# Designs tried in a protein design chat: VHH binders against Putative cysteine-rich repeat secretory protein 14 (CRRSP14). Part 2

Target 1, 255 residues: Putative cysteine-rich repeat secretory protein 14 (CRRSP14), of Arabidopsis thaliana (Mouse-ear cress) (q9ljw1)
Amino acid sequence: LNMNNPYLYHKCSANQGEYKLGSLYKKSLDSGIQQLSKDNEVFRGGFVYMDHTDPNGTLRVYITFQCRGDIYGSHCRSCFATARAELFKRCPRDKAAIIWYDQCFLEFSSISTGGKINYDDNICIDTARARPNAKTHTGDDSVLEFLRLFENLTNIAVTKRNNFVKDVEKPALYAAGEKRFGNKKIYVMVQCTHDLTPRACVECVNHNVRQFQDCYEDKPVGLKKGARVLGRSCNFRFERYPFVNAKTSPNYLKF

## First folded at step 17 (VHH; from z5 with S107E)

Design e5
Fold by ESMFold2, fold request of step 20:
Structure e5 (fold): chain B 255 residues (1-255), chain A 124 residues (1-124)
Amino acid sequence: as target 1 above (255 residues)
Amino acid sequence: QVQLQESGGGLVQAGGSLRLSCTTSGFDFSYYAFSWFRQAPGEEREFVGAISWSGENTDYADSVKGRFTISRDNAKNTFYLQMNSLKTEDTAVYYCAADRSYYFFYESSRYDYWGQGTQVTVSS
């Protein structure tokens, strides 16, 4: 199946104001984005948080980029290029904005976002809403199995190093896996931004699973066919089909 | 009516052990995560340890790791804090807390249900 990198959502944040064309803010933002685009380690590691200052130290711009935990190298770089172009097109004057693609997100802000949980700018998309005429659930009660797999993946994300990279001791803050029950499978992914501590990642993921229960569950029927929560600080997704590359997913779990 | 009740607190000498229990009622115990917090006079409540809804995952404050163990017994609707190698710095009121979630939270503000507290005093 074709794993195109579709646009998912964006937000232009009005609460930090606008910048003028040609302003120092815009020049500093462009300079930071350009510096990021040239850093090969960003795309090999799949994450950056940049606290970028203009040459005179007058103002700061904060830029965050992260690829999905199974996406590295040229695919990660391609997602960045796409996200960069579209974010400025959709949010041409806002001092803060974020855009999500299937394989990455890009954010900039005039205030510090690093290491902080964003509880506000989260959105959930279920499969029926994201896929016209798709069924919203399978007709069995998979909610308990989803939550048990989610617990296992949360623990892996916050305790296990990325088993594919060199000398990084920090937990991967990413896990994906699948679980078979009967003749059905569920596929789950959880990821936090790499600037969070493991405990902050737990806080973010646990909060969002509770916050968006109505999005992924249709009571009394059960678990929907798929859903995803997009956020600056953490995201998760489940589907009835594979959506990550298991071979490039660190610590991939088959249950 | 949801109730959490701590027991097992008291006076113990440094180096000793104590086991706290939190008995619960008014909800389905197996769907809840549980945590222990403590508060010394004039200080904010401090995370001590937590256990996930399944019991498979735990975590502890750095100050108590290796000395304290949290566990749960779904058949008795009770969870526990085993406290070993106690220090005078462990003196506090200990609170049990519950939240309906698959994992647990570290922030005390995230827990909706609390016990009344039990005093633990560690003497030198």
Scores: ipSAE 0.603, ipTM 0.849, lowest interface PAE 1.7, mean pLDDT 87
Fold by ESMFold2, fold request of step 20:
Structure e5 (fold): chain B 255 residues (1-255), chain A 124 residues (1-124)
Amino acid sequence: as target 1 above (255 residues)
Amino acid sequence: QVQLQESGGGLVQAGGSLRLSCTTSGFDFSYYAFSWFRQAPGEEREFVGAISWSGENTDYADSVKGRFTISRDNAKNTFYLQMNSLKTEDTAVYYCAADRSYYFFYESSRYDYWGQGTQVTVSS
């Protein structure tokens, strides 16, 4: 299982403008990030949405951090530390920015992002073509089997509580699993940010699977070798090898 | 050309039952998720329930949960809304909708294909 946490992508949002170094905005943002870094419950739970204000209540910044649903504790904290350092290097003056790593993402914004679906800042990252010399036809059954596994995982994510925690009935908004296709397997993960309702999670995931068909399918070949769609509100990924820790993934499905 | 046609609407006493049908043509039924929406005069169109492309997953508005059941019959290219224990608040025009997706959407703006609507009137 790979312990490295590669950088995936970032975006510095032009729509919210820039701040000056040393400004109250920067001080408030740094204060919020520092408060997050010291909150051990964030790294035990793997998620926070923070509506942070400066001590005088004059400015608000919004900070979101989430680890992949199988990543907790020291690995989650390590991803946060890496993400915060690189986000400020890459977006040094933007009032809003987001960075994705394999194991987490970190976002800040000058406007509220909590509980809202971001349909605009989603990206596809292809891993590789499915395989050379695959049959050239439309309607490959391997895509259908992928979508059936995806349907099962979506349902688990939005209906099943995290089976590693007690007395919390909110769905985990995360699921991962595997399915065998003849002599090969696919491994799939879906995750929504925990500030979404279960229905908003369905809206986000269903939209991205529909919108990014070219991300996971290479007609007429069929399923690509692997791909992921990153977003502020939901992410999905598939590969032909395991990429999450099944033992720490809530409600892991073998189909 | 894609077509959706509702049938089965009508007048019914409170506490009664009614089954709506939505017959489809012009696309491969098995690749589509389906939903029912309803609209009373002067109101926004509201989600009633939906069924995934495989038929394995459904969800319903809280106001109808436990009373309404969605099903699909791929052999007939038709999906249904079984409405039991009807209340006067269920009075509305009911619309069927379709989307080419593996799950379904709750927002009416996400559906590209709609039926004409069928009136359901529940009297006491």
Scores: ipSAE 0.653, ipTM 0.870, lowest interface PAE 1.4, mean pLDDT 87
Fold by OpenDDE, fold request of step 20:
Structure e5 (fold): chain B 255 residues (1-255), chain A 124 residues (1-124)
Amino acid sequence: as target 1 above (255 residues)
Amino acid sequence: QVQLQESGGGLVQAGGSLRLSCTTSGFDFSYYAFSWFRQAPGEEREFVGAISWSGENTDYADSVKGRFTISRDNAKNTFYLQMNSLKTEDTAVYYCAADRSYYFFYESSRYDYWGQGTQVTVSS
């Protein structure tokens, strides 16, 4: 299992404009990020959506942070630190931005993003391009079996709770698993942000799978070597090799 | 040419049952998820229920849970809405919809194909 946390993608949103140095927005953003960094529960749970008021109580910033479903505690905190540093470096004056790492994403915005699905920021990533040194696999899988696997994981994500998080009875909005196809295996993960309802999560993942097909029209989804679609509200990934820690993944399924 | 055609609608007394059918053609039925929507006069079109491509997953509006059941028959390119214990508030035009997705959508705007609708009237 690759334990590295590679950078995947970032987007600076120009539509929301830029803030000035020393501005109230920056102060609010910094304050919110600082508050988040001190909240241990965030890293235990792996998710937060916060609307943060500036020190003067006049301006709001919205911050979203999520770790991959198998990433908790110190590892989640580490990912946050990395994401934070890099996001501000890459988008130094943007009022809205998002950055994806393999193990987490961080977003801030001047407008509320909670519970909203914005597909415009979705990114399709080919595994070969994203990870030049990644393991390569050949062979085609049954499309139907792939879809069945995806369906099962989606269902699990929106129905089963996260057993690694105490006192949370709502669905985990995360599922991962593996399935054997002949002498090979496929590994799959789906995840939604916890600001979504289960139904919204279903729609989000369903959309992203369709979008993936649009990104890569040469083969059906089930015949791809591996890929991922990154979104603010949900993402999925499939590979021919393990990419999540099954021991720390809630409801890891072996089909 | 893609076609979806509803049938089975009509007048029924409260407490009665109807079975709607949606017969499809022009696409590979096995790769589509299906849903039923309904629209009463003066109301917005609302989600009734849906079924995934495999048929393994279904979901329903709270107002019809326990009373309505969706199923599909791939061999006949037809999916169904079994409506039991009908109520006067179930009166509406019922539409079937199809989308090329493994799961289903709850928003009507997300479906690619639609039937023309069939009237269901539940009398007191």
Scores: ipSAE 0.874, ipTM 0.951, lowest interface PAE 0.5, mean pLDDT 91
Fold by OpenDDE, look of step 17:
Structure e5 (fold): chain B 255 residues (1-255), chain A 124 residues (1-124)
Amino acid sequence: as target 1 above (255 residues)
Amino acid sequence: QVQLQESGGGLVQAGGSLRLSCTTSGFDFSYYAFSWFRQAPGEEREFVGAISWSGENTDYADSVKGRFTISRDNAKNTFYLQMNSLKTEDTAVYYCAADRSYYFFYESSRYDYWGQGTQVTVSS
């Protein structure tokens, strides 16, 4: 299992404008990030959405951080540190930005993003070439099995608790697993941010899967060898190789 | 051409039961998720329930949970809404909807296709 944390993508949101050096916004942002860095519970749980006010209490910055569902503690903190450093480097003075790593993402915004799904920031990544003869969109057993797997994981994500996090009774909004297809395996995960309701999570993942199909119009998702869709509110990934730590993944299933 | 047609609506007394059917054509039924929505006079269309493409997952509005059941029959290209213990507040036009997704949506705007609706009236 490769546990590296590669950079995936970032987006600097120009529509929210830029802050000036020494501005209250920057101070608020820095303060919020600093506060987050000191919050051990965030890294234990792997998620935070915070609305942080400037020292004067007049300006708010919204910060979202999430680790992949199998990443906790020191590894999650490490991802945060990396994401923080790189995001500010890549998006200097931007009031809004998001960065994705394999193990986490970090977002800040001048407008509230909590509980909201922004599909405009979704990124499609195709890992490998699609399966041959993929013109058939229906009737392929592999496609059916793939859809079944995603459905199962989605259901698990929105119904099963994360046993790795204490005192949280809400669904994990994360699921991962593997399924054998003949002589090969497929590894899959779905994840939503914890600011979403289970229903919103279902919609988000369902949408992203459809969007993936739109990103690659030539073949359905089930015929791809591997891919992921990254979003602020949810993401999914499937590969032909293990990419999550099954031991630290809540509710990891072997189908 | 895609068609969805509701049937089974009508007048029923409170506490009674109805079974709505949505017969579909023009698309591969097996790959679609389905839902039921309803709209009472002067009210917004609201989610009633849905069923995933495989039929393995369903969900319902809190107001109908435990009373309504959705099922599907791929062989007949038809899915159903079994309504038990009907209440006067269940009176509405019921619409069936279809979407080419593995799971379902709760928002009406997300569905690709819609039926014309069938009136359900529950009298006291």
Scores: ipSAE 0.859, ipTM 0.941, lowest interface PAE 0.5, mean pLDDT 91
Fold by ESMFold2, look of step 18:
Structure e5 (fold): chain B 255 residues (1-255), chain A 124 residues (1-124)
Amino acid sequence: as target 1 above (255 residues)
Amino acid sequence: QVQLQESGGGLVQAGGSLRLSCTTSGFDFSYYAFSWFRQAPGEEREFVGAISWSGENTDYADSVKGRFTISRDNAKNTFYLQMNSLKTEDTAVYYCAADRSYYFFYESSRYDYWGQGTQVTVSS
């Protein structure tokens, strides 16, 4: 199995303060992370939101982990192991932090994050640099087609259950697909964290697509070669090459 | 200048039907998502339903699902709320709202443009 987990980004939250090594907060955090690491259901399903306290119930920590919607089992566990190891190296004393990898993210917080949309800790990464060309009179509607594609993906993510699992009626909150534009293809993915309602997922994705238009749009007209928006609550990505496993992506679409 | 104007409100008997219209001007209608909200006295504005910029996707508050239908007519720069099987609890001022986005929002604070409202009163 390929267990390469490319690092993308992290944030250490200064606004929740710091903890001391050996503190009750650190003990609760370590206990929660350890409990998560041994929960096989997490790595089969690819998501957990944990409201955790030490046995004495005095200090709460909130932990969120999610794998990309095409990543399960040992690949998901491998990404968690990498994220766990690096999160404390990069944010050694912060009460809240998040780290993103290509295949997962891990977050902890001293305040409740479950079911809530985080509008503030989002970042866009332009992974393919646009090459400027001389302007012509011909238009390029790639951004409009991208937005139509994302409308379809958003609808699938928030209305269709995961077609790989039984007895779960909640929508997958994930969709991926590809669309041919002439002789080229665009590959797209959208995902919300599974603690959101379908409507909260719409709110988050619609907001981020609007908010980060300058990041993925290539002025004066067009779509950049690729970009991704990372967030605690939702993320999306497009590239001119495949980046998810179509065979393990629920509800994968070819347009 | 942007204008949204509701019309079609009024008094209707319980079990009856009513169609609201929202006519728009001052922006390119085709790039906007639209929503209806309602507000009863002493209450916050409540989401009723929305339609995406393309018209391909809609959603409704649970209290109105199956009874209310949103549609849009890009040629007339107008979108509609068809209200069937009206109940007294549907009595409210109905507002149309618009935002330049590809899908829609459920929260009223997300919409940039609003109509002035039209009263719908459902009598027993």
Scores: ipSAE 0.615, ipTM 0.848, lowest interface PAE 1.5, mean pLDDT 86

Design e5
Fold by OpenDDE, look of step 18:
Structure e5 (fold): chain B 255 residues (1-255), chain A 124 residues (1-124)
Amino acid sequence: as target 1 above (255 residues)
Amino acid sequence: QVQLQESGGGLVQAGGSLRLSCTTSGFDFSYYAFSWFRQAPGEEREFVGAISWSGENTDYADSVKGRFTISRDNAKNTFYLQMNSLKTEDTAVYYCAADRSYYFFYESSRYDYWGQGTQVTVSS
């Protein structure tokens, strides 16, 4: 199992403008980030809303951080620290930005993004592109089996709670699993942000599966060896090797 | 060239049953997710239920759970809405919808293809 945490992607949003040095926005942003840095053995992410009203108006800062479903505690905090540092370096003075790592994502914004599906910041990362001769094609049947697996995994994600977290009855919005396809295995993961309802999660994942078909399918020869689709609101990944910690993964299924 | 046609609507007494059919043509039925929506007079169009491409997963509005069932027949390019224990509040025009997705959408705006609708009236 690969436990490193590679950088994946980031986006600086210019449409929300920039903050000035020493500005109240920066102070609020820093304060919010600090609140998310609290030590917690079960730390898996968090949401912080900062506001300040004065005679000049109301300033708002929204910060969302979430780790991959199998990542928690010190590892999650480590991802946060990395994401924070890099996002500020890459998007200096931007009021809105987002960064993805293999194990987490971090977003801040001057407008609320919670509960809304983000359809604009989705990207495909094709694992096969990075490796010579990485394409493994098993035909159309493998694609269909993959889609069926993905469907079932999504259903689990939106119906089953996280059994590692006490006193939370809502669905985990995360699931992972593995299935044997002939003499090979496929490993799959689906995850939504915690601000989404189960229905919104289904909407998000379904949209990405539809929109990014070329990300996982190599027509007409079959399923790619591996890929992932990243989004603000949801993401999925499949590989021919294990990429999540099955022991710490809620709703890990062996199909 | 894509067509969706609803049938099976009509007048029924409360507590009765109806089965709606949506017959499709112009696309590969096997790779589409399907849904039913309804719209009562003066009300917004609302989600009733849906079925995934594989048929393995379905979901329903809370108001119809336990009473309505959606199924599909790939050989006939038709999917169905079985409505049992009908109530007066189920009175609406029912629309079938199709989308080139494997899972289904809950929002009507996400669907590409629609039928013309069929009237269902439940009398007391």
Scores: ipSAE 0.315, ipTM 0.697, lowest interface PAE 1.5, mean pLDDT 90
Fold by ESMFold2, fold request of step 20:
Structure e5 (fold): chain B 255 residues (1-255), chain A 124 residues (1-124)
Amino acid sequence: as target 1 above (255 residues)
Amino acid sequence: QVQLQESGGGLVQAGGSLRLSCTTSGFDFSYYAFSWFRQAPGEEREFVGAISWSGENTDYADSVKGRFTISRDNAKNTFYLQMNSLKTEDTAVYYCAADRSYYFFYESSRYDYWGQGTQVTVSS
């Protein structure tokens, strides 16, 4: 189990333009981020989509933050603090940007993103990019088993509530687990942002599974040893080693 | 001097429809997000639906999704809950609430301003 919280990736959106340092947009963005940083409920739940305005209602900023489904409390808050600091360093002028860490992501935008699938800000990292010198292929036909496993995992994510949260009927939109593939074991996780419907979550995962086949599969050889897809709306990961805390993962599965 | 006042509650047969209104005064309506909550006897208030200050975002509890619709009319300082296909489980006192932000809108502790409530009773 790797408990480090490394930086993974970021994107600065060219499509929403730039702001000047000291502008009303920057002040409104900072105000919204500061409001989130002081709200303990954000870190207890591990998700927020914030529709924030300046006091006069002249500018809107949309902020999204989510921790990985096994990360809560002080670890979630720590990830937010780290992501907050680095996002502005890496995207100092952009009206929209996103940054991913192993344990969370932070996103802001000048246009509403809530409840919508983001098809543009997705990236796949395979074992070769994440672990130099690691072997990336397994030499078998495990891809069909993998696809069926992820279909089952996604179904759990969109149907089962978070069993660690009282009085919430919404599905967890997160599932993690493990399965033996021959004489090897694969660890898996899927997560959608909590602003999505169950249907949108399935659509996002299906789209990204298809979009990034070349990243996680070496045809005709089979499934690589590990990969992850990062997105604003959904993400998934598989590895040959545990990477989430099974004790704090809602609905952890052993197939 | 902030006031929220619900109206339109009453007795209705299962399968029927009812429209609740929440009229507001004492603040600039256009800067607020609004929600409906309900409370059945002996239970905690539960989230029903919410609408952002712009009206572009709406969210609903799963128990009412597809049956209830929330909307707002900034010109009248009023927002609404249209309730269709009512069930006996919908029987409750319905409250409207207001806040300046649209995050964690399902958490009743986020709202500073509440109406007095209006009774909705759905008979079988």
Scores: ipSAE 0.000, ipTM 0.145, lowest interface PAE 18.5, mean pLDDT 82
Fold by OpenDDE, fold request of step 20:
Structure e5 (fold): chain B 255 residues (1-255), chain A 124 residues (1-124)
Amino acid sequence: as target 1 above (255 residues)
Amino acid sequence: QVQLQESGGGLVQAGGSLRLSCTTSGFDFSYYAFSWFRQAPGEEREFVGAISWSGENTDYADSVKGRFTISRDNAKNTFYLQMNSLKTEDTAVYYCAADRSYYFFYESSRYDYWGQGTQVTVSS
């Protein structure tokens, strides 16, 4: 399986302003990031939303980190390290920024983002961009089958627990699986951040699928070969090849 | 033109049952998720339940869970709300809604189309 961790996208948010080097904000941000880096539970669970307050209780930094649902432990930590380094390099002095890698994303903000769904930063990454002839010829019926698969995985994500995490009975908010379409297979993944409720997760993914039809449809030929929609609160991906580790993926389904 | 029309409402005694129907036209029924909302006097419109496009998934408000059931009939372009063990607090105008999505939404603002509503009154 492809376990590479390529860079996907980043966004520096200018609307929250910039901080100065040596500023209290930077110190708070650094402190929060450092604290996160030392928290082994974060990497075991693969998610954290941190409300980090400076010693004076005035400046708050909100840090979100999530690993892909099949990525845990040292791999998750490695992704964090990579994301951290690049995010600060790419978004120097920005009070808010987010970066996506294949295996994780890292966000910091001066305003609370926890439990909130913001679609403004959502992006579509089309695998076809790299391959002009990446159009599938499965027809429109394939789209319906895709949606059915998506629905099933969405349901699983919000109803089934993560069996790789002990003593957590909450839904995994992650699901991945595969389904055969004729002589080909499609691999799909859906994931939400754990600051969302199951219902919020449903809405988030449902919204992205509805609004980003062009991301996965290629009319009139049917589905694209692969694509993903990235969001702070939820994301999905489909490919014609395996892209998650099925052995470490909770609730991996073969349809 | 898109149309949603509720029917089946009325007066019923507590503990009784009603089945609401929402008949639709003007769009491809098979590609839509559906929901029921209700609004009691002086209250905000609230989610009652929903059904996915395939009909494989449903969800309900906690207040009606176990008593209400949503189903759909693609051949008739109609979906239903079966209400059992009705309570006085179930008294409201019930609205059906439709959205072109594979799954449903819990927020009313997310739905594309709405019915006019049907009154359900549960007496003690």
Scores: ipSAE 0.884, ipTM 0.954, lowest interface PAE 0.5, mean pLDDT 92

